# VH-VL binders against Cysteine desulfuration protein SufE (sufE), part 2

Target 1, 144 residues: Cysteine desulfuration protein SufE (sufE), of Wigglesworthia glossinidia brevipalpis (q8d2j8)
Amino acid sequence: MNKFIKKINFIKNFSSCENWEEKYLYIIELGNKLSPFPEKFRKNSNLIPGCQNDSWIYLIYENTKKIKFYGDSNSLIVKGLIAIIFILHEDLKLSEILTFDVKPYFNKLSLTNYLTPSRVQGLSSISKFIKKSARCLLIKEKIL

## First folded at step 13 (VH-VL; from y5 with heavy chain T100R)

Design z1
Fold by ESMFold2, fold request of step 14:
Structure z1 (fold): chain C 144 residues (1-144), chain A 121 residues (1-121), chain B 112 residues (1-112)
Amino acid sequence: as target 1 above (144 residues)
Amino acid sequence: EVQLVESGGGLVKPGGSLRLSCAASGFRFKYAWMSWVRQAPGKGLEWVGRIRSKYDGGKTDYAAPVKGRFTISRDDSKNTLYLQMNSLKTEDTAVYYCTREYYLSGYFDYWGQGTLVTVSS
Amino acid sequence: DIVMTQSPDSLAVSLGERATINCKSSQSVLYSENNKNYLAWYQQKPGQPPKLLMYWASTRESGVPDRFSGSGSGAEFTLTISSLQAEDVAIYYCQQYYSTPTFGGGTKVEIK
């Protein structure tokens, strides 16, 4: 249920898929493995702007060293894309999240080669929102 | 391997209704986005509309000439795509093709043989 | 909607000669983020449904002979048949899938 998938295993598994139908199904599977999204965080401030599907992301410190990512969407494929981006941010500190570039991984995986412009924009929107959420968490940290 | 078979075409009077079906096989229909494309006699191809996979929210989109009159639906348990055509006009006369979109891409990799709809008095 | 304009409407080409078909879009179908041209080509032989020939402007579908090639970028595209065969008599359509799908008007290719 709440099991994580390590970045190394994700890259291996995704690259091993024979065709895009297998990759598509694997993306959906990854989304189903996300932790349940707490309803108290399902509010407009956590809604990803410009996404064609209602989608939410929330970042919170699990402890002083770990950041917990919550994500959800009313589209299973978008939820899976969120999960992929979360996997790519595995074990990053807040400062590293702010500077992390997912685009080389998208290129390596050829993830965007099969997507409409709207879906490619969706990946960018998710990535941008994670950085926005990380900046907000940094601001809260400086105040407290 | 992949097969799309349309049915339900025929002659209908203006203002009438028809329901087209497309039986799909050889792929996982429930994950596919499906479209209808039509071709009036002696004319080119015109996209009619699409229905997304239920796993991507199941949204339908329609070309302007048919919006409000045509309804696309799917039955994933029967691997069947439907086109309900209401308030038919003579300009709706065409061969109607069932098509599959290639996974999240938007081009049509498989086409059925088509079914003829003739709207005339 | 993106308007697709094909030229010529009809083309007569001798066996073994080169046929060229042009397709123009009312706006660019090149998406800058992935550098992909969202353009496909279809072949429709007499009495048959359309068949996918090319996607991403220049990638041949499996089983399509290598005498078919696609070129162009942005808003202008060309389908080339390097050595026309008798079985290539068909109407050819371009289609953009950058947004709401739209097709060109078609180009009929005949032997002459």
Scores: ipSAE 0.116, ipTM 0.739, lowest interface PAE 5.8, mean pLDDT 88
Fold by OpenDDE, fold request of step 14:
Structure z1 (fold): chain C 144 residues (1-144), chain A 121 residues (1-121), chain B 112 residues (1-112)
Amino acid sequence: as target 1 above (144 residues)
Amino acid sequence: EVQLVESGGGLVKPGGSLRLSCAASGFRFKYAWMSWVRQAPGKGLEWVGRIRSKYDGGKTDYAAPVKGRFTISRDDSKNTLYLQMNSLKTEDTAVYYCTREYYLSGYFDYWGQGTLVTVSS
Amino acid sequence: DIVMTQSPDSLAVSLGERATINCKSSQSVLYSENNKNYLAWYQQKPGQPPKLLMYWASTRESGVPDRFSGSGSGAEFTLTISSLQAEDVAIYYCQQYYSTPTFGGGTKVEIK
């Protein structure tokens, strides 16, 4: 089971941060809670395009219909951002990932208000990659 | 209180080298993006380069005029930013400012007093 | 690189009068994804380092008097001093941080 806090608690915690510095530190903390990334998954096919830092994501669809999210990056802040995105995807069915939009949450949290355009693009790239991965899994499972 | 103090400026001949330091205090230096900005005498501001926090990958960027000659580095254990300047040219003459970039944003919210570098034969 | 152009180069304004400084970018510094203008304004007094006045085009830095205001969006921006004070004599710079940082040429504000 995912070691992350629940989405609702994350939103509360993030929103309770007094300033952007606290949010920044919290993001780093979340990144440190990512599950260890299996080295066997550290392949170019799992490398996220469009990120300023080398970052990897891999999804496992278990027979229990649960999705396991693995992510890593050479940037700790990106690891944290990956963690946030994973948290936002919690409890979603594999098919629901295809239509899930993280942008409303980013806006609600003001997450993109103090990021460089490149970093914001990185967030979009991560989300896009997750959707792509989910689609591939759906095809593999003959659901789609 | 945030404080940035530059040092290492001086007179150097063309082709020479100089290393500037910036001592930072009053904030969590290791999380900060840091930049160098220079100003030639009587001229405007010119961005020289930046170094990101190691938490952001620690990558550096340089302005075209100094790329390949200048190197920015940092020692987080000493809260110090560095600018190694090699192959100096007369047009590198300027006051060099150490600046902090606001977290992940890119504007410069704190500046040091600057240190003068004069390149002359 | 994005080129920043300021106008005028110099401005003389009477005490208590309005000072207007313009800044144009060679391309838009408005990011559509977050609807933020990546533009800052700085004040530099003689013999001093620059001081941040404004960020995100129109947000005043802490401690900056309310007579300073920033406006504009996209590629055209304006810094306004509603009532010029003696201590406002300085050179003002705009700076974009949408991409690789670049500064305008500066505008010298003096008392008429």
Scores: ipSAE 0.756, ipTM 0.921, lowest interface PAE 0.8, mean pLDDT 95
Fold by OpenDDE, fold request of step 14:
Structure z1 (fold): chain C 144 residues (1-144), chain A 121 residues (1-121), chain B 112 residues (1-112)
Amino acid sequence: as target 1 above (144 residues)
Amino acid sequence: EVQLVESGGGLVKPGGSLRLSCAASGFRFKYAWMSWVRQAPGKGLEWVGRIRSKYDGGKTDYAAPVKGRFTISRDDSKNTLYLQMNSLKTEDTAVYYCTREYYLSGYFDYWGQGTLVTVSS
Amino acid sequence: DIVMTQSPDSLAVSLGERATINCKSSQSVLYSENNKNYLAWYQQKPGQPPKLLMYWASTRESGVPDRFSGSGSGAEFTLTISSLQAEDVAIYYCQQYYSTPTFGGGTKVEIK
């Protein structure tokens, strides 16, 4: 996984933000820390539907059972949100992704408190897309 | 202290053009969503349009009455918001306010003093 | 667009008395995912720009006196001035930001 920051540290950092502006800036910072998105993965099949900005996600399941998360967006904020979602999926098994719920974390972090409904929906779309991708990988690997 | 100062208002004939500016200070402008809201004399508030931060895609939205005629832009290096108004109509007569939208939420927490645009023959 | 309707159009209240302004939206501005009402209230005094009073329906903006309160959820909202002061003479607007921003028609509050 793209582990530019540990989940526990992210939660601490995000929670320590004094206001939404600080959170906003931190989100941007996280987005800038995403691994470069391989252009070969920038195709329609990896385009996240329902996002206000064109966004792409691609998962690689390695033989080591590790999952590599790649994400990108035309919006730095969305990149940051993608990064957050990736962070939240830290250390999850591929099969665990299918049932993982990000909402409790969003609530805990108050991430969705100051977002437009469309942006909140975007977060949901990203999460769903990751689940879909994970499912496809599980099928491909004959695990599911 | 957050400050928004509009300028560029004045008298213009129907069909004319006018460009409003809004000078922003006291906050990190480049991260802010900005909107224009207008108020016709003796009337209520009407949202004109918005421009998102470039960090959030920089997209613009416009109210139906001004779509195709008005263009919102920004120069982050100058902390300035613009409203280019073309093909002005008499019904565009209003005080135009620049407003800051609270980050990614959509309510307007700061307003300028407004600049009057009068469209009259 | 979501249509915002305020009532009454004008309100005359004696000093020290309660002023109640209603705002209705044509559809709910409560988002189920975060349980937030995307509704703001503004005060506009004569010759001045609007000033934010409330956001998320009931959260007072900094510096707003305690006598101002917002309530309601979904499509019905109320701004209450518990004890009207002379400086409260203004037009009050509700505004939804659930979708494309729209304002109510305003309620003029005057001293009786």
Scores: ipSAE 0.757, ipTM 0.920, lowest interface PAE 0.8, mean pLDDT 95
Fold by OpenDDE, fold request of step 14:
Structure z1 (fold): chain C 144 residues (1-144), chain A 121 residues (1-121), chain B 112 residues (1-112)
Amino acid sequence: as target 1 above (144 residues)
Amino acid sequence: EVQLVESGGGLVKPGGSLRLSCAASGFRFKYAWMSWVRQAPGKGLEWVGRIRSKYDGGKTDYAAPVKGRFTISRDDSKNTLYLQMNSLKTEDTAVYYCTREYYLSGYFDYWGQGTLVTVSS
Amino acid sequence: DIVMTQSPDSLAVSLGERATINCKSSQSVLYSENNKNYLAWYQQKPGQPPKLLMYWASTRESGVPDRFSGSGSGAEFTLTISSLQAEDVAIYYCQQYYSTPTFGGGTKVEIK
């Protein structure tokens, strides 16, 4: 599993950043902590639409009911943003992902205040893609 | 203190080439998006192009009038931004400014003094 | 590209009086998702490069005097100098960064 910081600690750390540069660097750091993306998952079906940079996400639902998140991007900053989104989804049940809203967290962190519209849209696309993936897994597992 | 210093401007004939440099200091250059903005004599400001940080993909964008003729690059090890201008036209005559974009937002918070490029036969 | 139009082209104002510069965009530069106006203002004095005055339409850059203020939203914006000073003589430009950056034509502010 990813060696991500806990959501609560992430929020504290991010909020403690004094300026956008520090936040920027922290985001990059988080991106570097993503688990290696398996090349076998680097398919068009896992390509996130709406991102400025090619980005991929793949979810694995294990028999233990644990969800493994895999993400990658040609942009390191986008990798970091993916990492943030993964952190926000920690400890959620597969079914809970369908209704989980990242927007309140983005607002709390002011994450979208200094991004281009396209980057903001990219965040939304990532979240949407995760939900879609979760839904597919639920169907596959005959939960839905 | 943030400093941007352009160089390489001069007189060139139409169809010629010129390479501008911008030496940056006082900030972590490798993380910055950088742009070129030009200003023809007695005219307004015109965005020329941009290069993103390698940490954000390093992609470049260009204004339509210079696309295919101008190339923006950077050497992060030297804290230097470049503008390679080929197939220069008289309408390319301008003071060229090196500018820093405020991270991922897109406005220009620091500007160099500019370097004059004159394209004339 | 989004076209930026400034008005007036030139403005003469007495010292201590209010100067008002308008900027219009051909499209809205307000992004609904974050409710931010992607609009900046710059000041350029003779023989000098532009200087950032305002970003996000109404946020003053550090070091910019309080007499400068930005207002507006969507596609119409205004830069106001509440009390014109001698050092404020310059050309002012608006710029959108909602999409590919574009500048207004500039407004020359002079002392009457």
Scores: ipSAE 0.750, ipTM 0.919, lowest interface PAE 0.8, mean pLDDT 95
Fold by ESMFold2, fold request of step 14:
Structure z1 (fold): chain C 144 residues (1-144), chain A 121 residues (1-121), chain B 112 residues (1-112)
Amino acid sequence: as target 1 above (144 residues)
Amino acid sequence: EVQLVESGGGLVKPGGSLRLSCAASGFRFKYAWMSWVRQAPGKGLEWVGRIRSKYDGGKTDYAAPVKGRFTISRDDSKNTLYLQMNSLKTEDTAVYYCTREYYLSGYFDYWGQGTLVTVSS
Amino acid sequence: DIVMTQSPDSLAVSLGERATINCKSSQSVLYSENNKNYLAWYQQKPGQPPKLLMYWASTRESGVPDRFSGSGSGAEFTLTISSLQAEDVAIYYCQQYYSTPTFGGGTKVEIK
């Protein structure tokens, strides 16, 4: 059973796009595949600070073994960027999420090379918020 | 083939209003960020403002000299960009170019031929 | 706003000789997170709209002849025309897209 199957498939598909317009549309498609964001978690406490568009992330244990990532944005392209970041965190444990660095993947795929500084800053804010959410889950786990 | 065609330029008195249009073809207009750039006669280029794709939230941004007086809008069903200019000043006299920003970047890869706006008494 | 300053304002160059245009920004347009310079160059021939020549400081737009090259990083940039042709008579503008777009004042290139 090959770990990181979704990550490998994403890298293959993204790299197969002929130009930035195809990559742009693929990013939007990935966002559309995200699980619906539960409205009960659409609160200011789950709103990512520092993002140009309103964006929400929530992490929870699913069936006590797997971490479920919920994400949404009022921008379809930002929602797609969130989806990519979730794919990059595929099959990571909480402890691994805390130390995981997305930047090498962004560099390898040249993902940020076509983004404004504001958009790149938004990706950093998303990554930081995921780590904050993972720390909260880890604290809850230790208490239990 | 990408084509941008501006229209609606002309002579207007200070304090007046004018509406410019830009007809777009040859690309997926609804996904594009679009901008207006102007050039006063014999002068350099000045960015006026932009409108983002609805798929990126649809937000508008404006240069300080036009903020509050100019409004950029788009009709994705007609592949058309608009510039509504109110409270016009003589310093707004320029050729106005419709431009496309290259996807999520910020440089302008396609330009229209421009339309002249003259603000004078 | 980031102020863009071009030099010289005008330049007369013999056919086949090298033309050099400088552009300085009031702050760095190199973004450390992606190591990209947010600088573009445009050519505007008489009576025509501007045309994109270069982006990311040194990448030529499709169809731009090899005699055009861009260099520099951070706050100082250069556009070089290695062997000036008659069709290169134009005004050249630099533009930063690190933040709110701003253009340099232009450099007019003429044949001696």
Scores: ipSAE 0.092, ipTM 0.731, lowest interface PAE 5.9, mean pLDDT 88

Design z1
Fold by ESMFold2, fold request of step 14:
Structure z1 (fold): chain C 144 residues (1-144), chain A 121 residues (1-121), chain B 112 residues (1-112)
Amino acid sequence: as target 1 above (144 residues)
Amino acid sequence: EVQLVESGGGLVKPGGSLRLSCAASGFRFKYAWMSWVRQAPGKGLEWVGRIRSKYDGGKTDYAAPVKGRFTISRDDSKNTLYLQMNSLKTEDTAVYYCTREYYLSGYFDYWGQGTLVTVSS
Amino acid sequence: DIVMTQSPDSLAVSLGERATINCKSSQSVLYSENNKNYLAWYQQKPGQPPKLLMYWASTRESGVPDRFSGSGSGAEFTLTISSLQAEDVAIYYCQQYYSTPTFGGGTKVEIK
């Protein structure tokens, strides 16, 4: 099974890319390392609004209080962008996900410098959907 | 080096059809967004339409004057971009350029030499 | 669609003098979230395809001489050739890529 890349290694590797072409290919590589998306969760409630491509995210609680992130897209680059956002959320508790801001990392890595406005909006939509999913999981946790 | 070579231009009467091809080499065509841009003789540049990489969903977009008449397609196994032009009008007379969009950014970093389409009675 | 307007339509400039080309967009092409101006410049010599000169308003493409510079932000942009050379005789186009691509009408630069 593909292993999820640690945040610190991602930051080092992405920053070491010589140009945007290398960064682009690295983003695609990261998307290829995502776990297969469970087909039973490929439904409209898990579809991200505001993305040009069909994209899904699902969060599930593991009994060790670890959150498992599933993501997929019919676009290789969008799948890679989802993977990056997942890496940035590594080891966060549910409550921390709700307050976590990815924008300082986007700025530090110049991730959005080469993207169209609609692609930048897509990144924001992914982040917002993760927060929405985390809120839903929190509510379920409290009524269990 | 990156090369884009258009072909298929020619003379056609109004209402006719032509199919243009663009042979690509020197880059990973299957990951690229590709566009057609046209230029009437002595006039400026006009974007015609685009096709996204199949790995990016494969969607096409068209400029209003050609929507419904022109169809862009791609064959990644042959590194070839196509433009099917139907119901041609005299206003479609132009040199048609094949272009590559630079990776998600939207500007055109490589252009072919162009192929002339003349629509006249 | 975002309308791009260039001025002048043509200009004649003496060798070694400065040429200034203006481009205005009908709405801002600066995206505030990333502070990028989605504006490119192209050079087209007679009988040749356009060639990319600049992107993000002010970044020169590889191999473009330092005498070419881009400036401006938001909705108003300028391409400057600081010391015109004979090889710079061409038509210059601006293009926005904030949304659906559109080009300016072009500016023909000639030696006076």
Scores: ipSAE 0.088, ipTM 0.731, lowest interface PAE 6.1, mean pLDDT 87

## First folded at step 14 (VH-VL; from z1 with heavy chain K30S A32V)

Design k4
Fold by ESMFold2, look of step 15:
Structure k4 (fold): chain C 144 residues (1-144), chain A 121 residues (1-121), chain B 112 residues (1-112)
Amino acid sequence: as target 1 above (144 residues)
Amino acid sequence: EVQLVESGGGLVKPGGSLRLSCAASGFRFSYVWMSWVRQAPGKGLEWVGRIRSKYDGGKTDYAAPVKGRFTISRDDSKNTLYLQMNSLKTEDTAVYYCTREYYLSGYFDYWGQGTLVTVSS
Amino acid sequence: DIVMTQSPDSLAVSLGERATINCKSSQSVLYSENNKNYLAWYQQKPGQPPKLLMYWASTRESGVPDRFSGSGSGAEFTLTISSLQAEDVAIYYCQQYYSTPTFGGGTKVEIK
């Protein structure tokens, strides 16, 4: 996913959508663009609590000392929401992920304006899980 | 132009079965959640159940009075929503409306004309 | 599971006068995280299916005359017709979509 859409371009494209239907369709498109989730990491420890659909997130360092985000869901809508949150974390270091707040972006983009309460809660759960994953990775790397 | 056209209503005896259809046109049917809402003669509106889009897992939800007796399905290749009603009771007598839920929001922005189901001896 | 209660059950209003319809939910339908009220209003004219009038409590659906307005928040909501027209004779329903959809019992508006 990271390869094709920069954060700046995503914000521009999503904000230019005329209505919620266009934003909805764009969310679906983004879900289709996520990198394949490695099956060896599809386990309960990577399952996001509080999501209505089974969803997984895994963070790993790549050889360039950059963080790779893997995400998947049995719902393409949720997969698209995961993709958006990943885009918003573009180029952040682990320490920055721990303090990053996605809520201002959700408000600016009107992302939650048309979502059910359960879907809005799901976005919060995704964000919290990313912070948990980042803390675990930081502890393993002994870089505090 | 969005259109929803129900069919399959009629007279049926208690304990019987009936299958309703709703032909949809004018929108991306496979992308949206669809619901059935019913209205008994002279009464108010009652949500019956929904089926989600395949992009949200295709899952169904039902109101308690119909759970286990009614089944909602969809055929995205035909743009058609179905309601299979089994073990019908006299209290199931109603006009049944096919309706569209607006993209994960939960309100019903388009309604069909309705089809009458009468459950009587 | 959220019970919706409308009042009055029936309302007779002279042409050109104000009609006011109330809707109460058994739980708040305002979600604090996005500050949205999950409430819709429908109009059902005799012999016709329901038609969407309002959503998010106060947003008019396209093509709905501006004499219709919605107000309220949390658990108490009002639909107002500022100057009743003959074509406004109908039954009006509120509906919450905070959770499993439920409808109010309806309010019949008639010409006096």
Scores: ipSAE 0.359, ipTM 0.811, lowest interface PAE 3.9, mean pLDDT 89
Fold by OpenDDE, look of step 15:
Structure k4 (fold): chain C 144 residues (1-144), chain A 121 residues (1-121), chain B 112 residues (1-112)
Amino acid sequence: as target 1 above (144 residues)
Amino acid sequence: EVQLVESGGGLVKPGGSLRLSCAASGFRFSYVWMSWVRQAPGKGLEWVGRIRSKYDGGKTDYAAPVKGRFTISRDDSKNTLYLQMNSLKTEDTAVYYCTREYYLSGYFDYWGQGTLVTVSS
Amino acid sequence: DIVMTQSPDSLAVSLGERATINCKSSQSVLYSENNKNYLAWYQQKPGQPPKLLMYWASTRESGVPDRFSGSGSGAEFTLTISSLQAEDVAIYYCQQYYSTPTFGGGTKVEIK
């Protein structure tokens, strides 16, 4: 499982950054904390469409009803953004992921203020992909 | 203090090659996108190309007029940006500036003094 | 590529008077998702490299005097010098970074 900081502490830390440069560096740091991405999951089916950099996400639904998030990218910045999104999905049920909106958090954190449009779109793509993955898991688990 | 110092400019004949360098200091160079912008004598600014940081894939982009002839690279261990210019044309004559792009934003917050490249027969 | 058009090409203004420079983009550089205008202004004095003046259309770079202001949104932007000073003689460029960077043709500001 990812060794992430808790959502509430992340929000606190990110918000305490004095400028975008600090936020930028923090994002990179978060990217480095992603759990190693299993190579067996590095498939086209797990490739996030629309990202500027090749990026992969895979969700595992454990019997304990916990979700394990795996993500990777050729860009460490993107890895960091993936990490942020994973943090935001902390403790959510599969069903809750389907309706979870990351945008309010992005706005709150001013995360998208200094990103290129394409990078912002990348965030959306990541979020959408997670929802799609969650839906597939729900179906697979016969919950839907 | 952020500093960018270009070097390597000079006179070259059409079809020739030239390599420009940009020495960076005063910031974490490896984390930053870098661009080259040129300015022909008495003309406006023209973006030449960029190289992303290794933390963002390290990819390069080039303006159409220089694509296939120019190559941007970087040595993060030396805090140096490079512009390899091949198959130079007279229209490539310009002052070449290295610029720092503010983190992931795309505007250029620091510029070097520039180095003059003159392509003439 | 997004084409940037500046007007006028040159402007002569008396000391202490207002100078207004316009910049138009061929398409909007306002991104709806973050409501940011990806537009910067630069000042280039004779014999010097360009200097960043403004980013996000209206945010002054550190050290830039208050007499400089940026306005506009979408595809129409304006750089205003409220009271022209002698040291403001320069060529001013707008630049969009919504996509592949492109610059306006520049506006030369001189003292009348």
Scores: ipSAE 0.824, ipTM 0.932, lowest interface PAE 0.7, mean pLDDT 95

